# VHH binders against MLP-like protein 328 (MLP328), part 18

Target 1, 151 residues: MLP-like protein 328 (MLP328), of Arabidopsis thaliana (Mouse-ear cress) (q9zvf3)
Amino acid sequence: MATSGTYVTEVPLKGSAEKHYKRWRSENHLFPDAIGHHIQGVTIHDGEWDSHGAIKIWNYTCDGKPEVFKERREIDDENMAVTFRGLEGHVMEQLKVYDVIFQFIQKSPDDIICKITMIWEKQNDDMPEPSNYMKFVKSLAADMDDHVLKA
Below, E stands for the ipSAE of ESMFold2; O stands for the ipSAE of OpenDDE; V2 stands for 0.75 times the mean of E and O plus 0.25 times the DockQ between their complexes.

## First folded at step 17 (VHH; framework vhh_8k46_1)

Design W3 (from V5 with T106S; at its last fold request DockQ between E and O 0.95; V2 from the best seeds 0.86)
Fold by ESMFold2, look of step 18:
Structure W3 (fold): chain B 151 residues (1-151), chain A 123 residues (1-123)
Amino acid sequence: as target 1 above (151 residues)
Amino acid sequence: AVQLQASGGGFVQPGGSLRLSCAASGFTFSEYAMGWFRQAPGKEREFVSAISWSGDTTYYADSVKGRFTISRDNSKNTVYLQMNSLRAEDTATYYCAADEWIRLGSLDEYDYWGQGTQVTVSS
């Protein structure tokens, strides 16, 4: 069993890459109203909603169980990519590295791809690979699609 | 019910080329990432290359970069590995695998595996 690895996939979305990127980069306060069955709250621990290096705390439900996650984000406007670097939370009980990159790429006037890269390392050999968290973040991107289109 | 049928292996001299094919059935191929792996006798299975479901994202092991090219044709449910400038060290059984996403560093977690095709590079 691997102790570290990387997952990569693509989620097809509709509309504008810039609008999807803005939602993930700058507008996390809209997540509870948009996808409240996944995300119940997002709060700022340090910085502002749109700050590179900001630290935010997420309250979410994964596989029917409430969890908390604290991350520091990195913003890459040139590539329309935002990275959430794991600091603390339920996921960090299983993983000592958990970094998730969301990149938004315009493929045609109405079609985009959200490329999701998850970089991980287990706390120890007994921990599972984070397939459940990969499924969860794919679902966030897919379910947010409808609400960005409505904006 | 899932089948991954690898073919195109054989004997080739150093510097030669081969093209491997992996025909897939029993699942929705266009929703799956595909990978190529290899195993030499007495060695552990190792990653060679992977390609996303769309074909837009590819990865290669350092040992094969610049020599091997992965591609896919979703209309034919087939993934390919073009192997150029072959070396004796490329001798192995080559396996294709499928999963919902590309897994780098995590070999045993791929959903489906083929039986493999032998590649032998010898003077």
Scores: ipSAE 0.760, ipTM 0.887, lowest interface PAE 0.8, mean pLDDT 92
Fold by OpenDDE, fold request of step 19:
Structure W3 (fold): chain B 151 residues (1-151), chain A 123 residues (1-123)
Amino acid sequence: as target 1 above (151 residues)
Amino acid sequence: AVQLQASGGGFVQPGGSLRLSCAASGFTFSEYAMGWFRQAPGKEREFVSAISWSGDTTYYADSVKGRFTISRDNSKNTVYLQMNSLRAEDTATYYCAADEWIRLGSLDEYDYWGQGTQVTVSS
C-alpha cells in the first residue's frame, strides 16, 4: 500500500476556461447555490475572497457525510490554476498532505478540460488512499459546468 | 470482460528501440487513463509512464524521461510505448494498466491490468 501519491485527471467541460477559472478563483461564495448537494457553505477565514494566500473554510458532503475543510489558496492567473492547500478538516485527519490543483485549459471554442491534480500523503499506513476524495473533486468540477454556462 | 493485451516486446541490443502496444477491450477506453509499468526479476513493479484519456497529460519515470514516449489512439483502443535508446536496466516484463485517473506513487489501486510482455536488452 502506498503512503503517498499524486492523482491526475481531466474533466471535460463546456464553454470558456476563463469563466470556469473565475468561478473557482474568485466566486467560491456562489458554490453553495450552484452545487449545494456537494457544497453547503464556504467562509473566508483570512484574506480576501479572491486573494492569493487566502484561507477558507468549506462545509461539504462527501460520501453522504458532512465534512469541514480548511485550506490556503494559491492563485496562478498565468496558467488559470487554483491550488487548495489542505490545512485542517476531516480529510486532514487521515492525510498529512492534501493539495488539490484545478487548472482550466481551453481546447476549442466550446470545449474545456479541467485538469485536477491531487497530491496526498497519509498520516499513517493504516489510512486509506483518498480515491473517494478524487471522485468528489471530479464531481465538483463536472457539476459546476451547467451553472457556469448559464451565468 | 475487460482485456488488456500487450505486445511488441522482444530482444534488442543496447541503444535499440522497441514499440509496445496495448489493445484494450471491455470498457470505455476513451474515458480511462492508461499506464505502463515494468517489473524486473527480483525487483518490485515500478511505474514507467502514464497518459490521460485525452492524451494531453503524460508522465514518465525519471529513468525513462527523454527516451520513452507514451501515446494513445482512442479510435483503436490502443496505448503505445515507444522505447528508444534502450539500456540493459530497461530489461523487464512490461505491463499495461487502466484507471479512472493517473496514479503516481500508488500501484495497487489500478482498475485493470494486462498480461506482461517481456523486454530484454542485452548485447
Scores: ipSAE 0.918, ipTM 0.952, lowest interface PAE 0.4, mean pLDDT 96
ESMFold2, look of step 17: ipSAE 0.743; ipTM 0.882
ESMFold2 (binder alone), look of step 17: mean pLDDT 79; pTM 0.783
OpenDDE, look of step 17: ipSAE 0.914; ipTM 0.949
ESMFold2 (binder alone), look of step 18: mean pLDDT 79; pTM 0.783
OpenDDE, look of step 18: ipSAE 0.914; ipTM 0.950
ESMFold2, fold request of step 19: ipSAE 0.743, 0.747, 0.737; ipTM 0.878, 0.883, 0.881
ESMFold2 (binder alone), fold request of step 19: mean pLDDT 79, 79, 79; pTM 0.786, 0.786, 0.788
OpenDDE, fold request of step 19: ipSAE 0.916, 0.917; ipTM 0.951, 0.951

Design W4 (from V5 with E109Q; at its last look DockQ between E and O 0.83; V2 from the best seeds 0.83)
Fold by ESMFold2, look of step 17:
Structure W4 (fold): chain B 151 residues (1-151), chain A 123 residues (1-123)
Amino acid sequence: as target 1 above (151 residues)
Amino acid sequence: AVQLQASGGGFVQPGGSLRLSCAASGFTFSEYAMGWFRQAPGKEREFVSAISWSGDTTYYADSVKGRFTISRDNSKNTVYLQMNSLRAEDTATYYCAADEWIRLGTLDQYDYWGQGTQVTVSS
């Protein structure tokens, strides 16, 4: 049985890839207002809201259970990709590697995809694969869509 | 019932080409990632290639990069594997599989598996 792996999917979004990227890259403080049933809070532990290498703490609800997640981010402006590298939190009780990459790709003037890559390694063989966390991050991207388009 | 029906296998000389097809039914094909896997007798099943639901993201095993091309036609519920420059080492039963997302490194976790099609590369 595999103890590590990578998941990849795509979420169709509308509007501007640059505006979606900016939300995820720099504007995490807006997440509770936009998708508060998923994300109840985001706080800066180190750095700034828009800093490469910043450390942020997320308070969220996954499958009805409140959790906390601490991550260090990597910013790749050339590819419009942000990586959240797992440091601490409920998910790290199951996984010793949990890195999630969100990349925003403009397909046409109004159509985007968000490519989500999740790189993971279990703490041990007894831990489940992180399918629930993959479903969760897909839902974050999908539900944020309406809050970036500014209808 | 979910069905994945692979076809297009056969006998071919080294350096030749084959195109495999996998027709899908019983699920919403356009929402699923697709993969190709292969297994030679006495060997473990191995990853060959995968493609995202949109078709925009593809992955290949190192052993087939540059020789094989995965593609899909969502209007026909079909995924394809174009195999060029075939070698004796490509001889195997080829399987298609489907899942909500591409899984790399966890071959046995795909939701749906098809019956295999035999590819034999010999002189």
Scores: ipSAE 0.754, ipTM 0.883, lowest interface PAE 0.8, mean pLDDT 91
Fold by OpenDDE, look of step 17:
Structure W4 (fold): chain B 151 residues (1-151), chain A 123 residues (1-123)
Amino acid sequence: as target 1 above (151 residues)
Amino acid sequence: AVQLQASGGGFVQPGGSLRLSCAASGFTFSEYAMGWFRQAPGKEREFVSAISWSGDTTYYADSVKGRFTISRDNSKNTVYLQMNSLRAEDTATYYCAADEWIRLGTLDQYDYWGQGTQVTVSS
């Protein structure tokens, strides 16, 4: 079993990469209303909502369990990418490193791809790989599509 | 039933080329990342290359970068591995695999695996 790795996936989405990027970059406060079955809350712990280096705390449901995640945000406007650097939370109990990168790429006038990269390292060899969390973040990106399109 | 059928292996001299193909059936090919792995006798299976469902994202092991090219044709449910400048150390059984996403590094826990095709590079 691997002790560390990188997962990479692409989620097909509709519309504008800029709109999707904006949602993930600057409009996290909309997530509970948009995808409440996944995200129940988000609060700013340090910094501003759309600031590089900001720290946010998320309340979410993964595999039917309520969890908490604290992350430091990195913003890359040039590449329309946001990085969630894991700091604390349920997932960090099993992972030493947990970084999730969402990049939005315009493919055609009406189609985009959300490239999701998950960099992870286990706390120890007995911890499971975070496949369930990759599925979870894929679902977040996919389910957000309809709400971004309606905005 | 899911099937991954690899072909194109054979015997080549060092510096030669081969093109592997893997035909997939039994699942929605266009929704899966595809990968190539290889295993030499007495060695562990190792990652060779992977490609996203769209083809926009590709990865290669350091040992094959610049020599191997992965591609796919979703209309044919097929993934390819063009192998150029082959070396003796490329000798192995090559396996095609499918997964929901690309797993990099030492990760080889793909959802589906095909039968291997033998590649032998020898003078």
Scores: ipSAE 0.909, ipTM 0.946, lowest interface PAE 0.4, mean pLDDT 96
ESMFold2 (binder alone), look of step 17: mean pLDDT 79; pTM 0.784

Design W5 (from V5 with L104I; at its last look DockQ between E and O 0.81; V2 from the best seeds 0.81)
Fold by OpenDDE, look of step 17:
Structure W5 (fold): chain B 151 residues (1-151), chain A 123 residues (1-123)
Amino acid sequence: as target 1 above (151 residues)
Amino acid sequence: AVQLQASGGGFVQPGGSLRLSCAASGFTFSEYAMGWFRQAPGKEREFVSAISWSGDTTYYADSVKGRFTISRDNSKNTVYLQMNSLRAEDTATYYCAADEWIRIGTLDEYDYWGQGTQVTVSS
């Protein structure tokens, strides 16, 4: 079993990469209303909502279990990418490193791809790989599509 | 039933080239990342290359970077591995695999696996 790894997936989405990027970069407060079955809450712990280096706390449901995640945000406007650097939370109990990168790439006038990169390292060899969390973040990106399109 | 059929293996001299193909059926090919792995006798299976469903994202093992190229044709449900500048250490059975995403740093975690095709590089 691997102790570390990287997952990479591409989620097809509709519309504008800029709109999707904006949602993930600056409009996290909309997530509970948009995808409440995944995200129940998000609060700013340090910094501003759309600031590089900001720290946010998320309340979410993964595999039917309520969890908490604390992350430090990195913003890359040039590449329309946001990085969630894992700091604390349920996932960090099993992972030493948990970084999730969402990049939005315009493919055609009406189609975009959300490239999701998950960099992970286990706390120890007995911990499971975070496949369930990759599925979870894929679902977040996919389910957000309809709400971004309606905005 | 899911099937992954690899072909294109054979015998080549060092510096030669081969092109592997893997024909997929039984699942929605265009929704899956595809990967190539290889296993030499007495060695563990190792990652060679992977490609996203769109083809926009590719990864290669360090040992094959610059020599191997992965590609896919979703209209043909086929993934390819162009192998150039082959070396003796490339000798192995090559396997095609499918998964929901690309996995780097992990082994044999892909959802589907095909039968192997033998590649032998020898003088």
Scores: ipSAE 0.889, ipTM 0.933, lowest interface PAE 0.4, mean pLDDT 96
Fold by ESMFold2, look of step 17:
Structure W5 (fold): chain B 151 residues (1-151), chain A 123 residues (1-123)
Amino acid sequence: as target 1 above (151 residues)
Amino acid sequence: AVQLQASGGGFVQPGGSLRLSCAASGFTFSEYAMGWFRQAPGKEREFVSAISWSGDTTYYADSVKGRFTISRDNSKNTVYLQMNSLRAEDTATYYCAADEWIRIGTLDEYDYWGQGTQVTVSS
């Protein structure tokens, strides 16, 4: 029968948790310029760039394959966490549930952790676990590090 | 070659304590999440506990919360499971596993598995 699960990891980053959080919460329009080999475009389908409940569409390349992903976001400013809840896209053809939470935690004045939690459920038992998408989102966080102001 | 060597199992009376160790080699331990799993005779292998590469994030199965504590020492390439207030239903073979991230919900996808160590809780 259909399998579900949760993946959790941490990506060490430098600088300010608030600035990294702002990038993921509110500034997705900057992703193509910063990490364009991963993200070719982000557009607003509904709401604003920084609104809770906004719907955004991502054009990205995962394992050399162009894909599209539509998500509704949840914003948790108290914990510096943003959740991208999967609505449509290539990933949703394999998964019934695909929610990715990015939480930014200040560890010292110049060191932070991005905690990535992926909650997933397969469409059916024949689908692969989403390990490739977990690797992809880890790489997004790691590669964005160089493009966020660290002061 | 990757090796995960679990040890510290044994016989203990109900209410007793054991500390399991899992020594790792053949990969960069500090970049990997670690997990503990168990399998009793006639049952499926089940999740017990997991810890992130940094040690900052931990998870426990509901059946062991408050009694078991996972920890790691990256300088010794070792993950530990402190098991307190042991019960007969904790009797199982305990396995350690390693993966690039914590996996909850499915067991087969962990990159590396160790040989088990037996824990027997008897009166």
Scores: ipSAE 0.718, ipTM 0.875, lowest interface PAE 0.9, mean pLDDT 91
ESMFold2 (binder alone), look of step 17: mean pLDDT 79; pTM 0.789

## First folded at step 18 (VHH; framework vhh_8k46_1)

Design KO1 (from W3 with W53S W101S R103S; at its last look DockQ between E and O 0.92; V2 from the best seeds 0.00; counts 0 for: pae E 2.7 > 2)
Fold by OpenDDE, look of step 18:
Structure KO1 (fold): chain B 151 residues (1-151), chain A 123 residues (1-123)
Amino acid sequence: as target 1 above (151 residues)
Amino acid sequence: AVQLQASGGGFVQPGGSLRLSCAASGFTFSEYAMGWFRQAPGKEREFVSAISSSGDTTYYADSVKGRFTISRDNSKNTVYLQMNSLRAEDTATYYCAADESISLGSLDEYDYWGQGTQVTVSS
């Protein structure tokens, strides 16, 4: 059993990488309405909504359980990438390190991929690997597609 | 049923080349990352290389960087491992694996494993 690791996956999406990036970078307040079955709430704890270094709190449902996640945001406009640095919450009870990076890459005029990178480290050896959380974030990216396309 | 069938192994002299292939069936190949692992006698199975579902991202173990190249053809449901400048220490049974995500640091999380193909590098 590994104590730390990195998960990487690619989610195929439609439309514009810029639109998807904008949603994740600057339009987090739309998430509850767009994918309410995953995300029930998001609030700004510190900073501004679209500012680098801002701290946000998320209420979400993972594997049928309501959870809370506090993260510090990093923005990389050059690469159309946003990073969620885990600070507190249910997942952080399990993990010492939990960083999720969403990068949006245009592949063709109508097709993009969302590259998701998850960097993790367990709090201790008895904790499980966060494969379920990788599946969760993949589903977020995938389910947001329809909402972005309609906007 | 899921199947991963590896081929291309054999005997080669140091400095030689081999190309491994892994044909996949029983799942949506284009949605899965693919990886190569190897296990030498008396050693643990180790990561060799991985490629994302689209082929846009590749990873290599430090020991094979610059010598091995992973690629895939989603139209053929096949992943390849081009092995150049082979060394004696590359001798091992090579395994193909599939998962929706590339996992670096954890070998246990890969969903599917194929049977191994033997690679022997010897003068």
Scores: ipSAE 0.369, ipTM 0.718, lowest interface PAE 1.2, mean pLDDT 94
Fold by ESMFold2, look of step 18:
Structure KO1 (fold): chain B 151 residues (1-151), chain A 123 residues (1-123)
Amino acid sequence: as target 1 above (151 residues)
Amino acid sequence: AVQLQASGGGFVQPGGSLRLSCAASGFTFSEYAMGWFRQAPGKEREFVSAISSSGDTTYYADSVKGRFTISRDNSKNTVYLQMNSLRAEDTATYYCAADESISLGSLDEYDYWGQGTQVTVSS
């Protein structure tokens, strides 16, 4: 098995790329009410909800296990992409590098794609590849879809 | 049953071209990313190219960039690899694979694999 790698997937969503991007870029405080079975909380550790370089802490449930994750975000408004760079948390026990990029791309007037890129490196060769985390973030994007359309 | 049937291999002189096809059945093709891999005798199987489920995103190994083009036709459940400017080092069995996500770091994450088609570049 590889020690490092990249996963890429696409999640088809409805509506406006700008509105979906805004949710992920700036409105993470809305996640627990929208998809509370996945995300139980998001708090600001440093910066603002909408700041490039902000540090946020996520409380979530993955594969039935509650976990915590601390990330520094990078905002790319030109490409409607936000990157969550892993700093600390349960996932970082397995991974040295865990960066997740959510990019929102308008395909047609009412159809978009969320392109999810996960860049990863294992702590050591004995750790599993993070495919379960890729499935988890894919489900977050898919489940948030209905809640952006209502906003 | 899931099947990936690669075809289009053959013998070709250096500088020549081949187009590989991989016909898929037994799963919803439009929901899967597709990849091409190759294995030369005595070597490990290696990544060649991948294409996302929509076809919008493609990746290539450095050794084939600019010479090979991956594409897909979701109406025919088929992925293609156009191979131009072929070299002796491209000689290998070429395999197609399918997974819900492109993986650039591991072959083990691909759900389905085909049997492969032989490409031989010689003269």
Scores: ipSAE 0.357, ipTM 0.744, lowest interface PAE 2.7, mean pLDDT 90
ESMFold2 (binder alone), look of step 18: mean pLDDT 78; pTM 0.778

Design X1 (from W3 with L107P; at its last fold request DockQ between E and O 0.95; V2 from the best seeds 0.86)
Fold by ESMFold2, look of step 18:
Structure X1 (fold): chain B 151 residues (1-151), chain A 123 residues (1-123)
Amino acid sequence: as target 1 above (151 residues)
Amino acid sequence: AVQLQASGGGFVQPGGSLRLSCAASGFTFSEYAMGWFRQAPGKEREFVSAISWSGDTTYYADSVKGRFTISRDNSKNTVYLQMNSLRAEDTATYYCAADEWIRLGSPDEYDYWGQGTQVTVSS
């Protein structure tokens, strides 16, 4: 019955918050090689890889289905947080609002968390809550962990 | 198999305090976010507070901010709600709930729900 809401969780990661943040903020071109079963491609539609307000297009597989997602990003270096604001794509067929915030927080020398906040609003009351997309973005963060450590 | 057992409710005068506990079993408590909700007779269940699996992130409904404090002890598989400066409007059955993540604005989708504990605030 809810038409809008917010999901919040934390994904435990290893290593440096700065390196994890840099991957999500500036190095999305590395995602296909690192986690290619999730992300098949990322392209710049507008701006640069590392610019605030850049627009990027993601080709990914969610629940076995290839999807496309176009987002404008906001960069908050003070908090090591990047926001992907949904513009177009398969997810926007179900959601009027889909904004995902990834924040990286150092807990100890080798332990960090990625705090994931998903702000959403359904296109209409008949659409499901976006639990599948929350599961997907959690898995992206978790699976990228090893590749940041080794890169 | 999954069990969330809320306790610590009771009768209290306005301005008083209560501490609620919710003991969890049947799942890996330390991997779950926990929430407190309340429902007065004839009304919809409403959000009170939530806490992330780590305990580092907390949320409160505006009506309880500054009066209620959520906390958790993962070694005891228990979440708590300290309720201070209680008012008649706080009278309700209080439920704990568990989910893979905190859900704000969409309470019906929490995975597990407890049976609740009654809080009655009356002069």
Scores: ipSAE 0.773, ipTM 0.894, lowest interface PAE 0.8, mean pLDDT 92
Fold by OpenDDE, fold request of step 19:
Structure X1 (fold): chain B 151 residues (1-151), chain A 123 residues (1-123)
Amino acid sequence: as target 1 above (151 residues)
Amino acid sequence: AVQLQASGGGFVQPGGSLRLSCAASGFTFSEYAMGWFRQAPGKEREFVSAISWSGDTTYYADSVKGRFTISRDNSKNTVYLQMNSLRAEDTATYYCAADEWIRLGSPDEYDYWGQGTQVTVSS
């Protein structure tokens, strides 16, 4: 079994990469309303909502279980990428390293790809790989599509 | 049933080239990432290259960067591995694999595996 790794996937989305990027970069407070079945709450622990280095706390449901995640945000406007650096929470009990990058790439006037990169390292050899969390973050990106399109 | 059929292996001299193909069936090919792995005698299976469903994202092992190129044709349900400037250390059985996403560092977790094709680089 691997002790660390990187998962990379591409989620096809519609519309504008800029709009999707804006949602993930600056409009996280809209997530509970947009995809409430995944995200139930998000709060600022430190910084501003759209600030680089901001720390946020998320309340979410993964595999039917309510969880909490604390992360430090990195913003890359040049590449339309946001990075969630895992700090604390349920997933961090399992993983020593948990970093998730969302990058939005315009493919055509009406189609984009959300490239998701998940960098992970187990706390110990007895912990499982975070495949379930990769599925979770994929679903977040996919389910946000309709809400962004209607905005 | 899922099937991954690899071909294109063979004998080649150092500096030569080979092109491997892997034909997929039994699943929605265009929704899966594809990867190539290899295993030499007495060694563990190692990652060689991977490509996303769109083809926009590719990864290579350091040992093959600049020499190998992965590509795919979703209309043919086929993934390819162009191997140039082959070296003796490239000798191995090469395997094609499929997964929902690209996995780096966890080769054993790929969903589907094909039968291997032998590549032998020798003078």
Scores: ipSAE 0.921, ipTM 0.955, lowest interface PAE 0.4, mean pLDDT 96
ESMFold2 (binder alone), look of step 18: mean pLDDT 79; pTM 0.783
OpenDDE, look of step 18: ipSAE 0.919; ipTM 0.952
ESMFold2, fold request of step 19: ipSAE 0.738, 0.719, 0.711; ipTM 0.884, 0.871, 0.872
ESMFold2 (binder alone), fold request of step 19: mean pLDDT 79, 79, 80; pTM 0.783, 0.785, 0.790
OpenDDE, fold request of step 19: ipSAE 0.920, 0.921; ipTM 0.954, 0.954

Design X2 (from W3 with E109Q; at its last look DockQ between E and O 0.94; V2 from the best seeds 0.87)
Fold by ESMFold2, look of step 18:
Structure X2 (fold): chain B 151 residues (1-151), chain A 123 residues (1-123)
Amino acid sequence: as target 1 above (151 residues)
Amino acid sequence: AVQLQASGGGFVQPGGSLRLSCAASGFTFSEYAMGWFRQAPGKEREFVSAISWSGDTTYYADSVKGRFTISRDNSKNTVYLQMNSLRAEDTATYYCAADEWIRLGSLDQYDYWGQGTQVTVSS
């Protein structure tokens, strides 16, 4: 059984990669209203909504369980990618490392993909692989699609 | 029932080429990532290559990088492994596997596995 690994997938989305990227980069305050069955709240612990290095706290429901997650945000405008670097929370009870990268790539005028990369390391060999969290973050990207203005 | 049927194995000389195919049925192939793995007798199964559902993202084990190419045709529900510059150490049973996403660093969590096809690189 692996102690660390990487998961990679793509979620097909519609519209503009720039507008989807802006939602994830700068507009996390809109998540509870858009996808409130997943995300019940987002608050700023340090920095601003659109700051590289900001620290944000997420209240969400994964597999029917309310959880809390604290992350440091990394922003890569050249590649239209944001990284959620795990700092604290329920997920960090299972994992020493939990970094999730969302990258938005324009494939055609109306079609984009969100490439999701999850880099992880278990707290110990007895912990499960984070398959449930991968399913969760895929669903966030997919469900946000209808709430981003199409270009 | 889910089926992953690997084929295209056989005997080949060192330095030769071979193309493996894995035909899939019983699930929505275009929504799944695919991987190739191999196992020689007495050894653990090891990762060879993986490809995302869209085909846009690929990964290779260091031992095969530059020699093997993974590809897929979603219209035929088939993933391929083009193997060039084959070596004796490439001799193994090759298995295809499917999962909702690419898994690097953990092999046992893939949802579906094929029965495999034998590749023998004879000196």
Scores: ipSAE 0.782, ipTM 0.898, lowest interface PAE 0.7, mean pLDDT 93
Fold by OpenDDE, look of step 18:
Structure X2 (fold): chain B 151 residues (1-151), chain A 123 residues (1-123)
Amino acid sequence: as target 1 above (151 residues)
Amino acid sequence: AVQLQASGGGFVQPGGSLRLSCAASGFTFSEYAMGWFRQAPGKEREFVSAISWSGDTTYYADSVKGRFTISRDNSKNTVYLQMNSLRAEDTATYYCAADEWIRLGSLDQYDYWGQGTQVTVSS
């Protein structure tokens, strides 16, 4: 098994890349109401809510287990990309590096792709690859679609 | 049953070209990333190239960049590897693989693997 790697996937979504990007960039407070079965809470730990470098804490459910994740946010408006740099939490007990990038790309007037890149490194060789977490973040992007469209 | 059937391998001289094909069945092809791998005698299997389900994202090993091109036709459930400017060191058994997403740095976690097709580059 690999000790580190990169996962890359594309999630088809509807509507506007700008609207989806805005949701992930600036409207994280809407996540519990939009996709509460995944996300139960999000709080700002340091910085401003939509600022580059802000630190946020997420309460979420992955594979039926409540977990906590602390991340540092990076914002790339030019590419409509947000990066979650893993700092602490349940996933970071298994992984030394856990960076997730969401990029929203307009493909047609009504169709977009969310490109998700997950960069990971295990804490040690006994830890599993983070396939479960890739599935999780894919589901977040997919399930947010209906809520963004309704907005 | 899932099947990945690779073809197009053969003998070619250095500087020559080959085009590999991998026909997929038994799963929803358009929802999977596809990849090519190769294994030379006495060496470990290595990543060659990968392509997302849409075709918008592609990756190449440094050793094949600029020479190989991966593509796919979802209407035919087929992924291709155009190999140009072939070198002796490209000699290997080439394998097609499928996964829900592209995996870089992880070779043993791909969901499906096909049988290999032999590529031999020799003068």
Scores: ipSAE 0.915, ipTM 0.951, lowest interface PAE 0.4, mean pLDDT 96
ESMFold2 (binder alone), look of step 18: mean pLDDT 79; pTM 0.785

